# Ledger of designs, part 3: VHH binders against o26223

Target 1, 191 residues: o26223
Amino acid sequence: MKLLWTSQHIKVTVHIDGKVSKMDVLEAIKTRRSIRKYQDREVPEELIDKILDAAMCGPSAVDERPWHFIVVRNREMLEKIPEVHPYGAMVKDAPVAIIVCCDSSLEKIPGFWVQDCSIASQNILLAAHSLGLGAVWTGVYPLEDRVEGIRRLFSIPEHVIPFSVIPLGYPAENPGTRDLFDPDRIHLEKW

## First folded at step 9 (VHH)

Design m4
Fold by OpenDDE, second read of step 10:
Structure m4 (fold): chain B 191 residues (1-191), chain A 120 residues (1-120)
Amino acid sequence: as target 1 above (191 residues)
Amino acid sequence: QGQLVESGGGLVQPGGSLRLSCADAGSIFSNYDMAWYRQAPGKERELVARITTGGSTDYADFVKGRFTISRDNAKSTLYLQMNSLKPEDTAMYYCAKAPFESYIDYFDYWGQGTRVTVSA
């Protein structure tokens, strides 16, 4: 039984069978951190499947579900991502990355696909964290250079828009704690 | 958002050494990832090195073991030890601080920079 430290306060127990202890949704949300360092350890396909399942469980505009996912494990491709994504240096060190994309042909109402793919991306992060993995959202859209770079690198059709690149792996760092609650951002009944 | 102030730049000969410092006056320094960037004349700003809150380090390919990034949380100071300096290392060096969470850019808070010139 390996104890993985995902944060200063979270002990994730990884079982020999690859199962991770469950955390409740509020704990996952509150304790999740961007992880940019990963162990030299492969992520089981089963965990990726669970993460992708979670990614597809979010709402979308009129249930359009425009998202597609590219799962990247090829080392050469992972190493090339930083070339087109300057702030994605950590991707080269991850055992796997998920590229979230929008198929514009599935969009029913214009413009809401950004929200849809955001929801999917966040669910990936939360699911990864709940499963004892570390991940980080590296934004692609709406930065044209990154969109086009990822498009070319992965031969993504023109009607499909790369939205985010999310490297994942077992955490090899322990980010500090954060407190983001701000009561000044809460308004009762009216502004 | 605290002020980042870089120091330690100067003129050195090839093969020489410099130690850059970045003082953080604003926030809980220990909670933030830090990085050094540089910008040579006519070139884009590029990452030199980064260090996480946990002390994990990462370096650009051109560093090749010549530079060491470190931090002193008690002093709220970031360091870059630069050895075996080359003329190609001539640039303005900037200290950067990462926000807690960002899905756009890793670092978005910058100091004013310190100039490093490597010349015979």
Scores: ipSAE 0.269, ipTM 0.630, lowest interface PAE 1.1, mean pLDDT 88

Design m50
Fold by OpenDDE, look of step 11:
Structure m50 (fold): chain B 191 residues (1-191), chain A 121 residues (1-121)
Amino acid sequence: as target 1 above (191 residues)
Amino acid sequence: QVQLQESGGGLVQAGGSLRLSCTTSGFTFSNYDFSWFRQAPGEEREFVGAISWSGGSTDYADSVKGRFTISRDNAKNTFYLQMNSLKTEDTAVYYCAKAPFESYIDYFDYWGQGTQVTVSS
């Protein structure tokens, strides 16, 4: 009996009528996928604002909140990002990208900014997904060439460290969902 | 400006009780966890207890568990340390402390000036 794993295509029915169906947090986490293909459709500023709001809601070390965000909509700039970010090819096809940065001057304790910016980046991804958008985390830090490339491209000050580039748009692909649960990664009481 | 101020300290006999207060200002009280610490002469500052922002969770050092209780009054921007069954070894300067908002590191960003508690035999 071949258990036909009916891949329940969770049709995120993006109701056209602007009412983004509220996705619960667990659903957002479990169903989120990296999206690298986007529709030729603009992302409303309202959605970006919501995403950025979410990005700033995560915890940070000693509440240092070191994150800054560059919102990029300029086509010329979007098209230049792949030149300095080899893994950022899809950015040129996105209507918008968010660059997450750390202002080192805001660090209260050195070294935790990576976690802080990671949390912010993940919240961007989850928020985007919950709003019916597709996004992908393209790593910048700690790759020096990418860090410097993005820094120069966007004239980012030396004390500010570009961390991630996240293109966003309405998804033009549906890679489905993956079960990433691995019980072998769970240890009870001891390793 | 963030301010924390302890009060209620003093001299008490062993077996007695004291209630310390930490009055706060300069921030949204209800959003933060708080802790009590104490430092005896010649000793390091030690954790006494903590209370969550919601008041639903408390934690105590083993040395004070069952004797001390922490509570909070959000309307008064004040949290408390009720100390019962006091012992001579409880003699110390007691400090209240504020936790940062949504920090995943155990850290306190603001402290009171401390209040002296002396337990006599």
Scores: ipSAE 0.041, ipTM 0.481, lowest interface PAE 2.7, mean pLDDT 90

Design m53
Fold by OpenDDE, look of step 11:
Structure m53 (fold): chain B 191 residues (1-191), chain A 120 residues (1-120)
Amino acid sequence: as target 1 above (191 residues)
Amino acid sequence: EVQLVESGGGLVKPGGSLRLSCAASGFTFSNYDAAWFRQAPGKEREFVSRITWGGSTDYADSVKGRFTISRDNAKNSLYLQMNSLRAEDTAVYYCAKAPYESYIDYFDYWGQGTLVTVSS
């Protein structure tokens, strides 16, 4: 009996009419994709605020919350990011980017800031998706050239570490969905 | 300012009961995980019991079935009901709270402790 996995195309009907369709958290997680093409459309400040709010809601080591966010809308700055970030070409086409940073002075336990900023970054991606935006995580840390490039470009202090650059915009591509579930990665009780 | 103040310690006979209280100020217990620890003379501080923000409880094996952790949200207080006390339960008992949304098992605030002495 061939279990025909009918790929039910969950048509995420993003109703364009300002009504933020309530996407449940599992749907957001499962259907989120990296989006690297954006419409020529501005992202409302209200949406960015919601995204940033979500970014700050994640857990952190000892509740250290070391994250800072640089919101970039300036076209000149957006266009300069690819110069220091070779895989950030899409940033120049985005109406906005969020740079996630760690303030090392806020660390209570050294080294966990990577997880903290990762959680914040992922929340940005999920929140963006739930709001009908496309985004992509472009890694900065731990690549030294990218870290220093972003640092210099945005005059980031030495005690603050740029972690990720996340361009956001209304999506101009639909890469589809993929099933990432792999039962072979699940071990019961023991490896 | 966050403060935890323990009370209820004292001298009790083996087999007796005691109820410890921890009064919180500067924060709301219901929003945080909280725990009781104890430190016997010459020993390291050890975990006794925990209650999560959601109300789930956990106990050290040595106190399971004898101790009960609870919380009164109205009083913003944490309690440890200790029954069937043993000599080995003699210790200074500490109340502690965990940070908000920490993925590391950590407690960031502690009380001054209250002494429990179990002696015949």
Scores: ipSAE 0.043, ipTM 0.349, lowest interface PAE 4.4, mean pLDDT 89

Design m55
Fold by OpenDDE, look of step 11:
Structure m55 (fold): chain B 191 residues (1-191), chain A 120 residues (1-120)
Amino acid sequence: as target 1 above (191 residues)
Amino acid sequence: EVQLVESGGGLVQPGGSLRLSCAASGFTFSNYDMAWYRQAPGKGRELVARITTGGSTDYADSVKGRFTISRDNAKNTLYLQMNSLRPEDTAVYYCARAPFETYLDYFDYWGQGTLVTVSS
């Protein structure tokens, strides 16, 4: 069965007009891109709340839900993040960033917190996109210098591990689309 | 095999212009973001310009207004138009391919580079 994926040019109509374009989950997944440029426009708190709600809806190992979130709007703090995160230059230009952290004291099974926080981070990206925002996942863990840098900057206690920094804002770029489907990566029944 | 081959480098006087080209092969060029990097003597490699599959561009502050990155997908070629060149632009310039969507901001393939020397 040749799945004729007709390349329907999904016109991602970035409705610039602040209307929260509702998209379905598959659309959100397929059309999401990392956004590293943002408009000089504030993100409403209600959108952040929705994003954080989504972040907390993902599964976790034995329902441990080890994640914490630091919401950063302070301009001075946003501007300091690139100093400890070499690839976080865009954070200084974002109106808000979410730092995803793991509280190790909540971990029930060792090692799965990375998956848990990854799920939370991805949900943030998808939710942001579905709400008409742009975001990018900037990796912190497991790079020790970044982990310690973010820890120090935000006074994060030792039992809490910063995992990712996700700047968010209204998009000021259009990265375009990619064809990411690779049938060679699909194996039936066995390798 | 993925290949990136830079060309167009050379000696130019301050205020002069050069156009670099990067011939790409071994992958679907149109699916990838591309970039130019440069490395000056004794310095680290730095991003000069980036262009997305959608045509969005980004520039280092040091080259903004002087350099233009562009692409021709039909020719599988990346370009860097460099105007108003300065001695501090002297470097080996590298063409780079961005990986697919990643939470690490790096490029996965590089050319061998082309030398640009700006000198009176």
Scores: ipSAE 0.187, ipTM 0.636, lowest interface PAE 2.3, mean pLDDT 90

Design m57
Fold by OpenDDE, second read of step 10:
Structure m57 (fold): chain B 191 residues (1-191), chain A 121 residues (1-121)
Amino acid sequence: as target 1 above (191 residues)
Amino acid sequence: QGQLVESGGGLVQPGGSLRLSCADAGFTFSNYDMAWYRQAPGKERELVARITTGGSTNYADFVKGRFTISRDNAKSTLYLQMNSLKPEDTAMYYCAKDYFETYLGEYFDYWGQGTRVTVSA
C-alpha cells in the first residue's frame, strides 16, 4: 500500500526502487517534522549508512568528533527502550533507532560534546527526512534517569554518555508544515 | 500566548453524544498541533486525541473509535465529537496546543480551563 502522503507541499516521492528524490538543504530544513508513527516497513541498511554518514559530517569543537552511534534493529531491545525512556513510546514501533553517544575520552575541550552530539542528531533528522524517512529526537541527556537507563540497557561504558535516541522509519503520519519564522526574534546590530 | 476556551461539556446518559469545541484566540492556530486531554477526579490527566497541522490523528486506546478529533483552521477551532459515551468518560476535558517539535516528552504547553463532561444514568 503506497501511502502517498500527498501533502500539497512535501511530495516525498519515494520511488519504489529506493531512489528518493534529493531535497535541497533549505527544503529539508523547512519541511522536516518529528515523526512518531511508522509504517510496518524495514529501513534499508543503505539508508542508515547514508544517515550516519551525514551525522558524521557536522562540525565539532576543535574537530574532536566525540560521537558514537548505536544502531538498534532488535525488536526486543526497541521494545525495552520505553521502559527506561517514558516518552520514547514510539521507539517500540520503529523498525530502527539510532542512539547517539559521546565518548568523553575523545573530548578535547570539556562541555562542547553536547553541541557536537546535537549537530550529529540534527543531521540524522535532516538526512532521514531527505531520504523519505521520519524520525524524532528523543532526549536522553541530561536527564540522569534516562542516561542511566539507556546505559544499562545497552551496556554502555561509563566514559560514554548516551545523548539521544532517534527512532526512524517510513512515516505513517503527516504532521504538516508550520511557519516558524518570527521576526521578533531577530535583532539588528543590537538587542 | 493564546487563550484556549473549551465548551460543549455537559451531562449525558450512557450511550449519549457530545461535541466539544476549543476556540483559540491566540497565536496562529494552523501552526500548532492540537490535542484533547481529560482528567477524572483523583486520576492523572491523560491524552484523549491528537491532531497535527497536517490533519493526522491519534487516539488513546480507550477511545476505540468512539471519538473524532477535528479542526477548522479558518475558525481557529478544535473539535471533539464524542459518541457512545460511558460513565468512565466522566472527566474535565482540556484543549491543548501541542509543540510536536520537541526532544522532550512534554510537548503540550497551552491549556484551556476545561469543560466538564458527566456521563450518568
Scores: ipSAE 0.111, ipTM 0.587, lowest interface PAE 2.8, mean pLDDT 87

Design m58
Fold by OpenDDE, look of step 11:
Structure m58 (fold): chain B 191 residues (1-191), chain A 121 residues (1-121)
Amino acid sequence: as target 1 above (191 residues)
Amino acid sequence: QGQLVESGGGLVQPGGSLRLSCADAGFTFSNYDMAWYRQAPGKERELVARITTGGSTNYADFVKGRFTISRDNAKSTLYLQMNSLKPEDTAMYYCAKDLFETYLGDYFDYWGQGTRVTVSA
């Protein structure tokens, strides 16, 4: 049994068998931060599987589930991602990255795939955090240069749209906590 | 909406030092990540340093240990200690507040007016 320190001093217990103590869903949401620094430590495949399972549990328009996931562990490929993603510098330092993609052939109605892939991406972030990992959402779509860069780099077919790159690993930073609640953003009955 | 006000810029010789300050008169300072950016003439604005609410820091590659970002939450003030300044560091330096977490990269949605740093012999 290993105790892992996550961002904001959240303790996560990781078992040798890959089982991790679960945090409350509200806790996960409230305490999640983007993590851009990672330990020199491999992420077990079991955790990636759990994360991907979570990624596929979100709702989608008319249950179209258009998402695909590329799991990248190859160091050379991770190091190349920043070349086509100017704000993806941290990817080269992560032990693994997940590229979320949309298969347009799976769309049942047009346009909702962005929401679907966003939900999948957020679930990846929350799941990672709940498992004691740090992650960050680096946007690819709708920026054309990034979309095409990632497409070429990973030989993604034309009907498949890269949406996000999410590096993840054991966190090597503590971003701290912040209060994001804003009552001014809440309107009752009408604007 | 509050105001960020930078100060501390000026003319300095190569190898010299400056300390920039950013006073936040707006939102609760301690709840936000802060950053310094700079923009040289004819160049794009670029990140210099970032500091989180928890005190974690990140620096641009060109900093190479020369600059230190810090914050005083009690004073609602952000600092940038700049040592070993080079002519290439000549730029307008901006204080930035991260009101919303972004997924497009390093992006801040609240900025000061900037303070000018000139490094010249």
Scores: ipSAE 0.132, ipTM 0.598, lowest interface PAE 2.9, mean pLDDT 87

Design m64
Fold by OpenDDE, second read of step 10:
Structure m64 (fold): chain B 191 residues (1-191), chain A 121 residues (1-121)
Amino acid sequence: as target 1 above (191 residues)
Amino acid sequence: QGQLVESGGGLVQPGGSLRLSCADAGFTFSRYDMAWYRQAPGKERELVARITTGGSTNYADFVKGRFTISRDNAKSTLYLQMNSLKPEDTAMYYCAKDLFETYLGEYFDYWGQGTRVTVSA
C-alpha cells in the first residue's frame, strides 16, 4: 500500500522494495518534521543500520563519541515506555525506537556529552527523514524522572545516561513544511 | 507573540451544532499547527482536535466524526465545527498553537481565553 504523502515539497517516495530516493542534506533539514503517527509497517533493519551509521558520523568533543544506542523493537517494551515517559505516547505505536545514551566513562571533557548526544539524535532524525521514515525526538535528559524511568526499564547501568527516545516508523501523518527563517535572529559582525 | 481569541461558544440543545472560531492576531498563524482543547468543570484539559500546517487533522476518540477542525491561513483563523453535540461536550474550549517540533511533551502553547460551550436540554 503506497501511501503517497504528496506534500507539494516533499515527495518522499518510499519504494516497497526498500529503495529510498536520495534527498540532499539541505532538503532533509528544511523539510524534516516530527512524526508522531506511524503506519502499521515494520522498518527494515537495513534502514536502522543506515540511521545508526549517520548517528555516529557527527562530531563530538575531542572526538570522545560517548554515544550508545538501544534499538527497541519488542512490542511489550515499546508499550512500557509511555509509563515512564508521560509524553512518549507515540512510542507505543512505533515499530521501533532508538534510545540514545551517553557512556559517561567515555567522556573526556565534562558536560559536552549533551552536545554530542544531541548531534547524534538530530542525525537520527535527519537520516530517518531522508530514508522516508518519520521520527520524533522525545526528551529524556535532563528530566530525572524520565532518566530513571528509562534506566530502570532497560536496565541501563549507572554510568550510562539515557538522553533521548526516538520512535521511528513510516509516517502516517504529514505536518507539511515550515518556514522558520527569521532575519531578526541574524546579527552581522556584532549584536 | 500573537494573541488567540476564541469565539462561537454558547448554549445549545443536545444534537445541536456550534462553530467555534479562534482568531490569531499574530502574523505567524500559518507557521504553526493548531489545536482545540476543552476543559470541563472539575476535569483536566483534554485535546479535542489538531490540525497541522499541512492540513492533516487528528481527533480525540470522543469526537467520533462529530467535529471538524479547519483553518484559514489568509484570515489567521482556526475553526471547530461541532455537530451532534452531547451534554458531555459541555466545557470551556481553548485554541492553542502547537509547538510541534518540540522534543518535550507539552507542545501546545499560546492559549486563548477560551469560549464556553454548554449543551443542555
Scores: ipSAE 0.156, ipTM 0.560, lowest interface PAE 1.5, mean pLDDT 87

Design m7
Fold by OpenDDE, look of step 11:
Structure m7 (fold): chain B 191 residues (1-191), chain A 120 residues (1-120)
Amino acid sequence: as target 1 above (191 residues)
Amino acid sequence: QGQLVESGGGLVQPGGSLRLSCADAGFPFSTYDMAWYRQAPGKERELVARITTGGSTDYADFVKGRFTISRDNAKSTLYLQMNSLKPEDTAMYYCAKAPFESYIDYFDYWGQGTRVTVSA
């Protein structure tokens, strides 16, 4: 087993055969950080498959599952994303990015696709983290310029809405952890 | 919500040094990633440096080792040590909560800024 990244609070380890140690769900949620720096190391397809599997496991409105995923590994395309996505500068340095999209034709109830794609996006982040990868959610929707930029760049049909761009890679930074628990945000029975 | 107050700016000669401070007046300071930004006249605001709650730092390309961002959680204060200042560093400098966990590139809170002028 090899240690990929060490922090004061969390260790990311990988087996010699490329398998990553499992992380429990609460640990994944609590220790996940946005990662915007990546190692010069390819992400195995098997990990992407696991991440995408996780992305499709979340709930959706009336189980409509409107999400689609574009997996981008092409260097030229990755380098073009920052041109249409101001917050996507780190994408050019990632070995892979996932673009989460909504197929509006799959909507059963209008409007809930945002929640659906958000759940899928968050599952991508959590799964990536649990597998020893770093990722960051870069918002596309509802910013029209970004939506159309990504649409044009990837030839996305009009009925499909790009929602988020999530670069992934082995982390090359350690943001640390935060205690974000705030009891003042908890109300019992009434406000 | 508290206010961030920047200080330490001034007029310096090229090659000079300044130390900027950002005092927290109400933030749970230790729980936020922080950043310094600057805005030169007629230019857009740009990132100078970031520091996470864990102490990890990141710098803009133009810094080139000249600046150091640090934080004192006990004092709820953010610092920017600026050495080897250049005329190009002339700007209003702002501290902000750095939205490292935001999926949108925006800042939800800024101070009033402190002016740095580098001139012979």
Scores: ipSAE 0.063, ipTM 0.536, lowest interface PAE 2.9, mean pLDDT 86

Design m70
Fold by OpenDDE, look of step 11:
Structure m70 (fold): chain B 191 residues (1-191), chain A 121 residues (1-121)
Amino acid sequence: as target 1 above (191 residues)
Amino acid sequence: QGQLVESGGGLVQPGGSLRLSCADAGFTFSNYDMAWYRQAPGKERELVARITTGGSTNYADFVKGRFTISRDNAKSTLYLQMNSLKPEDTAMYYCAKDLWETYVGEYFDYWGQGTRVTVSA
């Protein structure tokens, strides 16, 4: 069975067996939007695996790779996330969410884990988009109330820091496109 | 830097209607997601409705089909049609322009000065 997702400017073909016609990296970057509405459709495990594979391919400081991922499909847990994350309302409507975490014991250089987990999170978003899924980055760190809320909810140990919650699903909205290029932000040789 | 100017607020009876407008005199209007927020006395600012560049809309739970957000890119104007107004809808209503995609809270970078809506018998 062939699944198709068509937007005004994006057409992605996804096979039910996990085979996907992928877009190129520049297209993925330029056309990606935050998606906060999802179809009542399950995301195949194979796609999640591909996304997680991509998440682990980004660079990290001195190759410390401090990231861990919690894959959440349980409806009860998804519905509880908005209780500790006030701006994560869409999570309850997603078929799956990925929680990106940092294991501080894996840090080689203090502080770079934020960059590492950001890269991992962005790769999740790009990979999801290239696979015909929609996702949004809901920030957890550095907001203490959200960090502690997610920690308690998922029994995350103290040395592990929840960083982001990323709901995923087949898109049920058309976000449109934007021109975000700004030549005024480009400086040649000097500021 | 862009300037947002809200209008259309006023005093209405319960069950009445208002149409709010937000004129964008700044950045290219069509390139940004837009939203309406409101802040009642003594309460936190809250999202009322959002509309994307593609026209997708999202509403707060309390809206329950009473309000409609729309945009006219040619006029660089955002609208909020409010029907079946309730006393609980009394608030300052703000127009916002979204320059950030991640959900961190107050993720809109530009705000208007607001227009006051009062619903009272």
Scores: ipSAE 0.115, ipTM 0.594, lowest interface PAE 2.2, mean pLDDT 87

Design m8
Fold by OpenDDE, look of step 11:
Structure m8 (fold): chain B 191 residues (1-191), chain A 120 residues (1-120)
Amino acid sequence: as target 1 above (191 residues)
Amino acid sequence: QGQLVESGGGLVQPGGSLRLSCADAGFTFDRYDMAWYRQAPGKERELVARITTGGSTDYADFVKGRFTISRDNAKSTLYLQMNSLKPEDTAMYYCAKAPFESYIDYFDYWGQGTRVTVSA
């Protein structure tokens, strides 16, 4: 049975009326793209709250939930992030960014915080997409210069580790979709 | 593993034009976001332009409308039309798969490059 993947052009019908159609989880995962261009439009606080709620819903090692989030809307601060984050040029054009951090004092088992913050970061991306926003994960940890740069800019204490910077906004680009399925990466029972 | 092969470089005068090509010899070209990079002598490699599978484009600030990135999926070829060239554009130009979904500024596959020299 040749699964004719009909490239159904998932017309993300951006309903003009601001009502983000409910997106199922598989659709969100499959259609999500990194967005680096944003409209000159503010993101409502309600959406940020929903995104942050989602960010905190993922699993963590022994349920340690070590994550903290800095929500940045200040234009001056957003404009400074690219100075310490070479891959963060788009942050200056976003109406808001979320900085995901780990409080090491909350770790129950050392080292798993990377997975924990990764899960939180991915949930932010998926939630944003499902809400009609564009976002991109810009890596901070484990690059020391970026970690220290972000730490200094936001006065992050030493026991807290900045992990990622995620700018968000209404998309001003459409990168399209990709078929990323690779059956060669699937092994049955044994390698 | 497929190889990217750049061509079209050369010596041009300031204000001149070049069209660079990058041919994909073995990849499913249409499935990849692509980019042009350049490296000038003594400088770090920098992004020039990128294009997604969907055709969305992005350019470095220094391009200022002078360059156009495009792709022909049928020919598995990436292009960079370069107009109004400046001496500062002198560099080795590389074609690469652009990891648009990477959370780091890393590009994993490079061709051999094509040299562009802009000189009076």
Scores: ipSAE 0.050, ipTM 0.514, lowest interface PAE 3.3, mean pLDDT 86

Design s10
Fold by OpenDDE, look of step 11:
Structure s10 (fold): chain B 191 residues (1-191), chain A 121 residues (1-121)
Amino acid sequence: as target 1 above (191 residues)
Amino acid sequence: EVQLVESGGGLVQPGGSLRLSCAASGFTFSSYEMAWYRQAPGKGRELVAGIYSGGYTSYADSVKGRFTISRDNAKNTLYLQMNSLRPEDTAVYYCARGPFESYIDYYFDYWGQGTLVTVSS
């Protein structure tokens, strides 16, 4: 029995009028897209606070919560990020970016900080989307040149590792929806 | 300050029952995973039972079917119902707090002082 997954067109009603439409978590996850074009519109601090709150709500290894966040609104700094991040060109066009970092001194178990910061980064993306913003995860770690570039640019201490740069803004593009479900990736009981 | 205080231990005959309690304070009890450990004389500390987010529970094989871990979040109390007790269950039982919002399921950071359970005829 071929489960005909009817592509229910989840109409992401992006309410333009700043009304935070109540997006449920599944909808947020399924409809989230990387947004690399932004409106010439400032993001309210309140939204950033909500996003950061969400970023800190994810689990971490042994509750180590190693994450730190640099919120960047300065235009000069935003424009410099692409210089050290070749795939971060869109950052210069964003009204704000969040740099997710790990404080290694907070690690209780070595190596899990990558997962912790990934969770935080994903929560940022989901929260942003749920709030009507567009964002994209631009990877920094584990690329040494990017790590060092961001470190120098923002005077990040040696024990703190920049992990990701996430530009955010009101979206100026609509990449549409995608279906990523692949039943071939699901194995029952055994591979 | 985080505090865990165990109670309910004592002397019991084989086949008997005890209910251990752990009174928690100094943190949001409902947000944490909790566990019972025990340490028998001359042995290492071992996990007896754990209660995780969502009410999922796990047990050591040696106590499966006999022990039940539960919690009352309103009372900030962890329980261990021990039935069909055996001499080999003799140990100091410890209440342990797990980490908040962790995907590491084997780590516990706070312990009580323990309560002695002696199963003897």
Scores: ipSAE 0.022, ipTM 0.325, lowest interface PAE 5.7, mean pLDDT 89

